# VH-VL binders against q9ybr6, part 40

Target 1, 148 residues: q9ybr6
Amino acid sequence: MSGSVLDEEAEKLMDYDYLLEKLYKKVPPKSGTSEYRIPEPQIIRIGSQTVIRNFREIAQALKRDPKLVARYLQKELATAASYEEESGQLILNVKVSRKVVNQFLQLFMKTYVRCPTCGSIDTKLLRQERAYMLKCEACGAEQPVKPI
Short names: E, the ipSAE of ESMFold2; O, the ipSAE of OpenDDE; V2, 0.75 times the mean of E and O plus 0.25 times the DockQ between their complexes.

## First folded at step 14 (VH-VL; framework fv_acasunlimab)

Design q03 (at its last look DockQ between E and O 0.39; V2 from the best seeds 0.73)
Fold by OpenDDE, look of step 14:
Structure q03 (fold): chain C 148 residues (1-148), chain A 120 residues (1-120), chain B 108 residues (1-108)
Amino acid sequence: as target 1 above (148 residues)
Amino acid sequence: EVQLLEPGGGLVQPGGSLRLSCEASGFTFSYYAMSWVRQAPGKGLEWVSGITGSGGYEFYADSVKDRFTISRDSSKNTLFLQMSSLRAEDTAVYYCAKDEDIAFIYFDYWGQGTLVTVSS
Amino acid sequence: SYVLTQPPSVSVAPGQTARITCGGNNIGRKDVHWYQQKPGQAPVLVVYDNSDRPSGLPERFSGSNSGNTATLTISRVEAGDEADYYCQVWDEESDHYVFGGGTKLTVL
């Protein structure tokens, strides 16, 4: 019984998937994946605005002033941002997806929080005239970063 | 209608430099990330470089890092790729691609591409 | 670097269903996007966010993503569907766009 061309392709696909699984099991997890995770942004959309409800918690996880993180997002999203100190929420004057917000938060962490030398998140951001300086409290490294 | 025009391709010698441009229209340019994607003859798609809508972040493939520079001019709605120290392996059709968002998600529009040939 | 793996070619008869796979480590946790490229043309988005379809694309095009494999499915394949298909993701670890190697779909 000559299996239909469809059956042969299905078998090939199954074999391919199996091979892929085997291949990926052999690849050691990249050691560089920082175990440090920031909270996922809790977003609600109201009209043309996006509200990050847990923004204070996110900023705390980033070990940075919420106002600083807000300025960062304002710049990157090319929109106005308003941080509510009482509620701990950030209001963005743009409709933005959770994915995009999360991407920029991750970039913020990589750029302004994580030490590029040792990977530590125990860092301080110091404002200078035309730049920021990221100082690592763990290894002592100093790295200039773009101003927010 | 979204349009992406790429006029800057051509023939260049190894070690030479070339600047590509992509003129965008039909959308608010500064609200979207832009990328360059290239395709060598008979080969697959390779991402080259990307820049966020605000220009705050630039990223490069390892193959072009320190040789290529991506930039954008919002006043001209133009994306640029400055290529230096060009190699034969850089020969490809170069596409400018519009991202769906201000960050890097996927490409919803592509230019027609411009051919860059690096040859002695 | 994150790697996407596609079969180099898939053949299907007209009217049948083509399935093009894209393998990646835990790709099911990523958003996968697909592009169609015909000879001498620029790529065109055909599926985004795993399973969403751009306006204007036929319902014959669909996508799924789970585990380590994303799949582009083209039902009732037509001669005009013959093209190269590429899967793509954004890798947040390396901050790179990553394309699969592409799959040539041949309509027999």
Scores: ipSAE 0.860, ipTM 0.934, lowest interface PAE 0.6, mean pLDDT 92
Fold by ESMFold2, look of step 14:
Structure q03 (fold): chain C 148 residues (1-148), chain A 120 residues (1-120), chain B 108 residues (1-108)
Amino acid sequence: as target 1 above (148 residues)
Amino acid sequence: EVQLLEPGGGLVQPGGSLRLSCEASGFTFSYYAMSWVRQAPGKGLEWVSGITGSGGYEFYADSVKDRFTISRDSSKNTLFLQMSSLRAEDTAVYYCAKDEDIAFIYFDYWGQGTLVTVSS
Amino acid sequence: SYVLTQPPSVSVAPGQTARITCGGNNIGRKDVHWYQQKPGQAPVLVVYDNSDRPSGLPERFSGSNSGNTATLTISRVEAGDEADYYCQVWDEESDHYVFGGGTKLTVL
């Protein structure tokens, strides 16, 4: 899917995770817990836009690159998203509530982070040819995930 | 004014298939999450399936999982429910419901429903 | 899966207050929505986000939610309030909407 800056960078980040997985196999992972909580989004609404001030911290809690999570929200909220690297803030070109943002962040955790077999968040996203895979480093389970 | 129109109920045999449609107007269809809710005769409301505005997530009640498929076509402002392997307990009035946002919050508008009868 | 329990019926005299409960484990941590359904009609939203009233609905309709119980309150009940009432939540654990079993409100 060409046509947006976030689409291009999301594909590179999926490849980046693949390369990290090869390096990660040389160092034993430490377990995450299924009870891990995502920080509450700090929302500021400015006109027709929504700013998530603590977006970097949210992405860190999700264990994923902020640009990947931004691409996900751009897709699911059907709006343009701009991640500002210096401030760690995300700007969404839609007026959206904390409830809606939270719901999609919880779905991101369930879809792209948490192992459906054992509940661990110690996982990596891998690219397998034309598919994307979620690999659990705690139990070894691996399953396809839908593309971002 | 928001309108949801559900043509296309009917009588089907057990094990049969039927596709329901819900034609939407009066709002930006592609933004809002949508659901199907059913009500068996003399019974309460049962949520059947929902789809986010983007179509990125589709969820199903356990009673219909793997038998029903929700979908949407934004070019036609239409929500669909493909039902297969129908059983007598699927007999109900099926409502189309509009969510108030792109995700699952609550239903602000309902269609008038369409009757599906599964009987030999 | 998450369960919402409602009394099957509530009877009230005209002009008095009806209270319809919706029980659920830690329901006070959820947003509860209420729908009114008259015979042969589609449901209609009467309360959302626990206590908020849709535009155009009488002030007589109100809601509360704390602990394990959400409550729909209808003050100065009228004959036209006779209907079935359903509570609803979105359950994030299952990713399902859940309805209560419904409460038939009878106005004597």
Scores: ipSAE 0.814, ipTM 0.918, lowest interface PAE 0.8, mean pLDDT 89
ESMFold2 (binder alone), look of step 14: mean pLDDT 93; pTM 0.951

Design q04 (at its last look DockQ between E and O 0.27; V2 from the best seeds 0.68)
Fold by OpenDDE, look of step 14:
Structure q04 (fold): chain C 148 residues (1-148), chain A 120 residues (1-120), chain B 108 residues (1-108)
Amino acid sequence: as target 1 above (148 residues)
Amino acid sequence: EVQLLEPGGGLVQPGGSLRLSCEASGFTFSWYAMSWVRQAPGKGLEWVSGITGSGGYEFYADSVKDRFTISRDSSKNTLFLQMSSLRAEDTAVYYCAKDEDIAFIYFDYWGQGTLVTVSS
Amino acid sequence: SYVLTQPPSVSVAPGQTARITCGGNNIGRKDVHWYQQKPGQAPVLVVYDNSDRPSGLPERFSGSNSGNTATLTISRVEAGDEADYYCQVWDESSDHYVFGGGTKLTVL
């Protein structure tokens, strides 16, 4: 029974998938992925605004002042942001996706929270005249970072 | 209509420098991340560099890190790629690509590409 | 670095369904995007966010993503579909865009 060209292609695809699975099982997980995760942003859209409902919790996870994180997002999103201290929400004057917000929050963590030397999140951000200094409490490393 | 024009490109010697430009129109330039993607003759697509809409973040492929510099001028709606220490393996068609958003999601528009040839 | 793997070529007869796979570790947790590139032309987005289709693209183009494999499906393949197809992701670990090696679709 001459299997249809479709059957041959299906078999080839199955074989390919199997090979891929085997290949990836052999690749050790990259040790460098910090297991530290910040909460996913809970976003609601109201008109032309985006509200991050759990912004306070996110800022806490980042171990930074919510106002600082808000300023960061303002700059990166090229929009105005308003942090509500009572509710712990951040209001962005732009329609933005959860993916984009999350990407910038991750970048914030990598840039302003995580020690590039040892990977620790036990760091302090010190404001200087033209830059910030990221100081690691775990390894003592100090790194200049761009001002927010 | 979104347009991405890449007038630059050309022949350069190994070790030389070249600056590519991409003029954007038809959208609010600063609201979108931009990238350079290259394609060597007969080869696949390779991401080279990207910059967020605000210019706050620049990223580079390992193959071009410390040799290439991406930048943007919002006043001119122009994306740049400064290439230095060029190598034969940098020979490719270079595309400027518009991201769907201010961050890195996917490319919804591409320029026509400009050929960069690195040869002695 | 994150790697995307595509078959180098896929052949299909007109009117049949072409499936182009893109393999990656836990790619099902990523958003996969697909581009079509015809000879001498710039790439064109054909599928984004795994399964969404840009305006103007025919319904014949669809995408799926699960486990370790994303798939671009082109139903009722036409001669005009002959092109190179590339899958792409953003890798947050390395902060890189990553392309697959590309698949040449030949319409027989």
Scores: ipSAE 0.880, ipTM 0.943, lowest interface PAE 0.5, mean pLDDT 92
Fold by ESMFold2, look of step 14:
Structure q04 (fold): chain C 148 residues (1-148), chain A 120 residues (1-120), chain B 108 residues (1-108)
Amino acid sequence: as target 1 above (148 residues)
Amino acid sequence: EVQLLEPGGGLVQPGGSLRLSCEASGFTFSWYAMSWVRQAPGKGLEWVSGITGSGGYEFYADSVKDRFTISRDSSKNTLFLQMSSLRAEDTAVYYCAKDEDIAFIYFDYWGQGTLVTVSS
Amino acid sequence: SYVLTQPPSVSVAPGQTARITCGGNNIGRKDVHWYQQKPGQAPVLVVYDNSDRPSGLPERFSGSNSGNTATLTISRVEAGDEADYYCQVWDESSDHYVFGGGTKLTVL
């Protein structure tokens, strides 16, 4: 079984990338999807609370710590928020619709994730004494953003 | 009963400034986004500006960006529009509009409007 | 910026059905809301979320939204329905509300 093992692994990776490219070209992007590719919130209403069941996955797509995104939603929805680490769920102490949650998540992406200079989502959010700074890892641009 | 009262308005010269206010009652003010919508004489509705319930986001139509500032004061249940560098094209009836949620969905209540005239 | 197009006028006989269109690129993927405005008055919501009717409005008001066209339908039109009608969306890409140019409904 000796031979071009590295060439075999490269061929498999090349085939995978080729297949992925073919799939993207064969299936056009869905119309009406979010410009920012954030998973749709999976919402359950329990009494006067709203539970976002896939919150960890949403925070992962936003490339940010779930606790940071939770604090953002707590501020924008004017309510207490509780993140359950084990389940990855967020509990909001308010009744809120999927449309409203999604609107604020899209605004989070635009405000705290996407570089306004080059459009890359490869960014970090850094704390300065007076402001948060959005640092783009792709183009190097930095700009202040409002605190969460 | 939900009410939106827009005292103010009036005549102002081009390049001048004017501040509109909208006093809200009959609902919990901070739970709802608010907007200003204007209508020039004989013309259609034009959205001017909106602000989320928390005040965390303010948005402006391109025609008024950098000249108008929307704000809200939850302690006074009041929405404001500070207008600066006014032009004849800003002549309109200005409506205060309540959104049905803390973000931007649709307007369920409107004020009766106040006339702003920009003329020499 | 996103644009909504409405016909400037629609005429209908009393008792018949009026259809007022609102055109927009991929508008079927947006939630469309409709407002009625009578002369000298503030607008009033008559349809929201494409097809839902506010409490207290007659069932004669309905709406639909598909493809590039949303439609406000007023069945059994009455003289009191004579007004200007505006469609509206929130455009998430621009973070703007957008209104159509308005349609004057005349009941002949």
Scores: ipSAE 0.762, ipTM 0.903, lowest interface PAE 1.2, mean pLDDT 88
ESMFold2 (binder alone), look of step 14: mean pLDDT 93; pTM 0.949

Design q05 (at its last look DockQ between E and O 0.38; V2 from the best seeds 0.68)
Fold by OpenDDE, look of step 14:
Structure q05 (fold): chain C 148 residues (1-148), chain A 120 residues (1-120), chain B 108 residues (1-108)
Amino acid sequence: as target 1 above (148 residues)
Amino acid sequence: EVQLLEPGGGLVQPGGSLRLSCEASGFTFSYYAMSWVRQAPGKGLEWVSGITGSGGYEFYADSVKDRFTISRDSSKNTLFLQMSSLRAEDTAVYYCAKDWDIAFIYFDYWGQGTLVTVSS
Amino acid sequence: SYVLTQPPSVSVAPGQTARITCEGKNIGRKDVHWYQQKPGQAPVLVVYDNSDRPSGLPERFSGSNSGNTATLTISRVEAGDEADYYCQVWDESSDHYVFGGGTKLTVL
């Protein structure tokens, strides 16, 4: 029963694809989108201002100084921000949606917290004269990032 | 009324460069993210590049990464797309699109588009 | 990369309801937006945030999103509704806007 050379090649290709799938399953997703999730911002709107009520907790999750994160949001949102030390809230002088705030917080995490090499969030941000240096404590990688 | 004008299209040879511009009016330009979306003849919409309102973030499609540069001039209310190393597959109508917000949400306004043809 | 899949074409008789689907992995957790494009024209937003409608758009246009499928519904279809329709999302993982392949709606 001369199974056509085409059938053998198709079986070999299927086996190869299966092997590739198994190999890819074993390769830990490189930059594992670390399921590390920052808390969702709790937002209230007061007049023309937006208050992030749980901003301190968010900053803690980001492992960064709230003032630094606030400065970042100021820049990205092109607005003034005031961090309240007592309440742990951030007041933004703009009406902004939760979605937008979340997007920038995620970008902050990707840019200033997460190691692009190993995906670790155990990193330090070192201020330099004209730039920041993101240093990974897990893999030792260093990369320059834009100043905040 | 929101207006987006795209005057910069034209014919360019493969490997060449072209700079597109989009002049915006009718809204506070710096408060909104802007994007370029292109459409090849008879094909669907393809996002090319986007920039946040403040200009703090620029993103590119993989197909144009390292070849195209998006920028904006708030003083002129103008969005730019610098295209280099152009390829035949870059032939398309290029639309500038206004985002709903300062970040990337959705496009509420589109320009009429400008045709870029890459051909020898 | 995140992929959105649309049927290439949908046909409907005048007065009937057209449904255009947009499939994506866990798309129900995303905000889906829809654009209408007529020949020789720029796209126009017709539905945003899954089900919201821009001012000036007829109530005939509606959207839903659940599971792996978003749907644009056009009730009481008119000849003027003949166009290409595109779904779109922002992919947070890749930081890309992603469009579906588009669906040509033909009014028979």
Scores: ipSAE 0.895, ipTM 0.951, lowest interface PAE 0.5, mean pLDDT 93
Fold by ESMFold2, look of step 14:
Structure q05 (fold): chain C 148 residues (1-148), chain A 120 residues (1-120), chain B 108 residues (1-108)
Amino acid sequence: as target 1 above (148 residues)
Amino acid sequence: EVQLLEPGGGLVQPGGSLRLSCEASGFTFSYYAMSWVRQAPGKGLEWVSGITGSGGYEFYADSVKDRFTISRDSSKNTLFLQMSSLRAEDTAVYYCAKDWDIAFIYFDYWGQGTLVTVSS
Amino acid sequence: SYVLTQPPSVSVAPGQTARITCEGKNIGRKDVHWYQQKPGQAPVLVVYDNSDRPSGLPERFSGSNSGNTATLTISRVEAGDEADYYCQVWDESSDHYVFGGGTKLTVL
């Protein structure tokens, strides 16, 4: 997006992600390469909207700021998304199945979380100049990634 | 009424390039993933490439990776396949296919296909 | 890449039941879709999500999926059912759609 407020918010959110990951390093991680599961989305359909009730837990499992993951889903689902801080729920202004949500969350994991070199999910997403970088804390690899 | 129209196709030499288009109507184009599927004469169906409704993800079969580029233009309701470094093995009828959802679930509508022949 | 294996042909008499198999490792954990293709025509969806029928499809078309085998069943086969049939999945690990090799159904 050219010169948009979204670019500025993405940079601030990535700094927030760094702080969030430091907090999560106090919880013992699963070492090495392992199969990691994202919590199953708990979906409620209300009218033409989809509510993900456990969205905060999903974002925590992805090790990313809920607002960043919400912006990703807003883009990929072509819909408005609203994250409610108090409840930790995400409201999507589209009727979408759990299967579709899971597919995009798995793609988020592959694109923005999992190190392509060693497979570890112990990673950070950093904005450097005009690029987004995925930095692995387990093996030290750095890879460019598509901006959100 | 969903329609997918693949005009064009044609004869091209090995190493050449060709751009396929698929004009969509009867649905909100950006809400659905789209794919190209090909079928060599007398052979089965082979998925070539797919793109999510937003255009955020593009995937390619190994046989065409780094030679083909899928894209979409929501303002023109058009799906594209840019084919480069064409080989005889790329000779096929190319179908555009509409996914049921914005992600990859199954194809609910197909175009009638267009023939691409790669021959020296 | 994930592989789906179908028998190359199945022959059946009119009025009988045709069963077309699609073999894949742990295919029972996937959603399987089936397409019919008549000569010179584009494919048409006949079963999705293992066992669901598109609106307007006869109840004669049904599907099942468990273990390593998905099956398309066409009961009371008619001459108009003669076609090639393909199974399909989305393979999450490769991010590819995968088709089976196709099965030619011949109605004698």
Scores: ipSAE 0.661, ipTM 0.865, lowest interface PAE 1.7, mean pLDDT 88
ESMFold2 (binder alone), look of step 14: mean pLDDT 93; pTM 0.952

Design q06 (at its last look DockQ between E and O 0.43; V2 from the best seeds 0.73)
Fold by OpenDDE, look of step 14:
Formats: sequence, C-alpha cells, structure tokens
Structure q06 (fold): chain C 148 residues (1-148), chain A 120 residues (1-120), chain B 108 residues (1-108)
Amino acid sequence: as target 1 above (148 residues)
Amino acid sequence: EVQLLEPGGGLVQPGGSLRLSCEASGFTFSYYAMSWVRQAPGKGLEWVSGITGSGGYEFYADSVKDRFTISRDSSKNTLFLQMSSLRAEDTAVYYCAKDWDIAFIYFDYWGQGTLVTVSS
Amino acid sequence: SYVLTQPPSVSVAPGQTARITCGGNNIGRKDVHWYQQKPGQAPVLVVYDNSDRPSGLPERFSGSNSGNTATLTISRVEAGDEADYYCQVWDEESDHYVFGGGTKLTVL
C-alpha cells in the first residue's frame, strides 16, 4: 500500500515537469535582451575593503570612464571608492559580495549604457547641469537619466 | 534585534489613496534594500516594490506601476509605500521586508504585515 | 516575465521526508530562496542561496537547485512543519522579485 502513494507522487512530479516544459515552450524567450555581457567582477576582500581587480576591464566593457563607474558604485554602495590608475583596480571601503557588485554593474549598464529604445550599447552619456543625457549613436534616441 | 513595524493599514475606498509606513530598528537601515510584499486573502505572496539601500533604485511590480511609490527616510529609519488609485484587487496584507544586503538578494526579516482593504 | 511554479499541495506523514519543488526556466542558474509561512504569521526564511540555512533553523531543512528545478527538502517532518512554503528568486531581466505560487505542506 505504501508503493501506491509513492507512485502517485512520482506521477504527479512527472506531470509537473511536463507542465513546466509546456509552460516554458509557450513563453517565447524575450529575444530583446542584448546578449552583451560585461565581465564578471573579480573580487578580493582585504580586511573591511573589497577590491575589484578587473575593474578597468569592466569599465571598458561598459564603454565608460572608470572614474564614472566608480562614482556610481560609491553612491549605490554608500561607501568610499578609490580607483587605482596603475593597477586598474577599484577599492571599496566596504565588504561587499560579488553578487551585489554585479547587480549594480548590470543596473549601470541598463541605466547608463544601454539604449532603452533600440537596445544598443553604442551610446554616449552627456553631462548636463542637473542630469545626464543618454544619447544613442545607433538610433539617435535621447533619454534623461539620473545624475551620478 | 531586528524589528519591522507596519502601522499604516486600513480601509479605503476604490480610487482612494493610502500611505503605508514601516519603522525599522535593530540594524543600519541605509545599508539594506527594503521591499513591500503583499498577500491577498487566501492567496500567495506577491512582491510589490523594492528600493535599494541608498535609494538609488526603485522597482515596481507591473500591477502597481505608476500607482504606487516606494520611498525611504534614513533619518527616521522608515520605509514608505504611497498607494494611489487603489483597486479592490489591491486588498491584501502588506509586509515590509528587509533584504539581506544593499541590493536585492533575499529577505531575511519580515514585518508582521498590515491589512489594507479596498472596498466601497 | 519570469515564472516560478510550485505544486499547490504536498502531503507527508510524520517522520517522512517532504520535497517541495520550484520550477523555473534555467532556475539552476539562479539563487533560490525559500520561505515558510504558518497561518496568520509572516513568512520566515528557511533556505537561502539554494542550500544555505539560516541560523536557528533545524538541519532537517535543506535545499537544492539544478537545471529547471529547485527543491526544498524537509526530513523527519513534524506536525509543526505544516505551513505554506514559497520559493523566490530575483529576476535580473525584469528587475523583479518573483515568488512561486506557494505549496501547502500537510502533515498527515
């Protein structure tokens, strides 16, 4: 009698997996997300500080000045940040996880790099008095963004 | 001890407005992202809105976008949810939830929730 | 939008092992978190980052995540484990927290 309950549960699990597969087949992958990926941050922790070792490379991938990206992280992480020109590393005066850093870098890309109109990463960030303007070189779209 | 207190629930008419508050204590408020999660009677959990620790980013569920506004006052250790154009489907217990980190990872602490009833 | 799918209910006898699944597209690449909610109470974190357990939670609670399915496992189930369980992820594409529909665990 114990075998029947296990079999029913197994059948229900199989049915669930089947339903999941069907659901995923019906949801077209949102094709619109640019496959453009920034490098994963390489992080080392030293005492109470977090060092992003490949920060220069990340900034290059973002097509933005490392100092600008550093300012962004400083603001979002509510901490002091120092960019080392020689090493290309960013030092954060906080213990922060790779996951958190990566999340903010992705948000930076979405906010200050990616064109919301066409999805292009060929954009320029223009500083204005109280705001930034994101200008797309591909489609010509302009969008105001919050100042860093 | 982490505490999240949500005093602001109540009865409101459709189309009305209500402001929820969540008073936080027991942790450095500005270091953590905060969210509102709601639960309709007899239903599951639904994320409503979230704000990063610094307040630099606000996100909203599609169901409440342009109607609700999340904000925080670090000087008061308080999270807010301004609700406008309320609908019957907004009836729920609203929880404030503390994120594990300054960004959106998971919720390690929840308030006890406050009931918002939208009814004529 | 990213969707998490849970069975609506799971029943288990005391002392047995309960498994609650959470399905999602490539969920194995995400960090899945689990919450327990008892009637009239706020949710409580029981598993985070797929398999980590908060301090104070019994070792009976464990989690795994691979492929398209995350699983919360509760071994040696007790009457006190009867509750609703929700899986959750952060969806970086939509910038949303996403909850599963919840699973009612009944201890027979």
Scores: ipSAE 0.888, ipTM 0.946, lowest interface PAE 0.5, mean pLDDT 93
Fold by ESMFold2, look of step 14:
Structure q06 (fold): chain C 148 residues (1-148), chain A 120 residues (1-120), chain B 108 residues (1-108)
Amino acid sequence: as target 1 above (148 residues)
Amino acid sequence: EVQLLEPGGGLVQPGGSLRLSCEASGFTFSYYAMSWVRQAPGKGLEWVSGITGSGGYEFYADSVKDRFTISRDSSKNTLFLQMSSLRAEDTAVYYCAKDWDIAFIYFDYWGQGTLVTVSS
Amino acid sequence: SYVLTQPPSVSVAPGQTARITCGGNNIGRKDVHWYQQKPGQAPVLVVYDNSDRPSGLPERFSGSNSGNTATLTISRVEAGDEADYYCQVWDEESDHYVFGGGTKLTVL
């Protein structure tokens, strides 16, 4: 078990995306909505599965419940997804590239988070019977969005 | 062997409609994103529309927005393009293109194309 | 909307090296793909992800991408390489695929 811990830490230190995450902690992003960026997915592909190690941090950046984002990815990737609350990781039962995951996360931002009127990410997703409403707290715009 | 077959195009009048189909075989159709790409006579390639593997997202070039509708039917392994309000500038060979993945990365396979002519 | 700019034509002698450029603002941050099209035929992928070669294509086809320019390089050009060549990207801001205008390669 002690060898397993060392292997995991060595793998993280060699993981370029892990190093980018550490650097982002040292250099705060600029405030405002222009050029706001979702953290790059930290992906490990193991067998027929894809693990997103920093999924909690991604969901936090999207300002949404990680289970909601997981359901979205499950739908768009046509696969089962399992969110592990303790680790904050997401397991996808499909082998997909970082580019594919990032493309759908950017689409999630555009569809369910960013106000199309003013570009602010200060928004809430309000549930109605079988629909969701995106409400912008910055400009007050409201619009329906497709359910997840 | 991956195959994309676009049977039939045609001659239509300006303002008319036409539905293109693309029959796919040799791969798991329901997984891959698909696109339509057109080429006017003597001109370059122009992307027209694309749809993700799940069908969750459909995108359109500005030149065809609100006139064309892309769709897919996984039970028939078929991609469609419903074209309406056709104009002379829509005259082109229309290609069906398969993406490498469930999202928009690059095209690894193309159909042979079908000619659509819009003229009175 | 994102624009890719290609020279309309390039001429090279047989056995020489052809270089076809694809210009775009910060194109080096994108993945560039290249297609070959002969008259009356569908396009065929010849380079993907800037520099990767599809299985079965000769090593004479290569690519690079940095700064504002991606380049398709065809070494030891043969008469059979005479075709139109298109670069392509996916533009995340518009959610559109974008093609360059195409380059006619002439072997003389």
Scores: ipSAE 0.770, ipTM 0.905, lowest interface PAE 1.1, mean pLDDT 88
ESMFold2 (binder alone), look of step 14: mean pLDDT 93; pTM 0.951

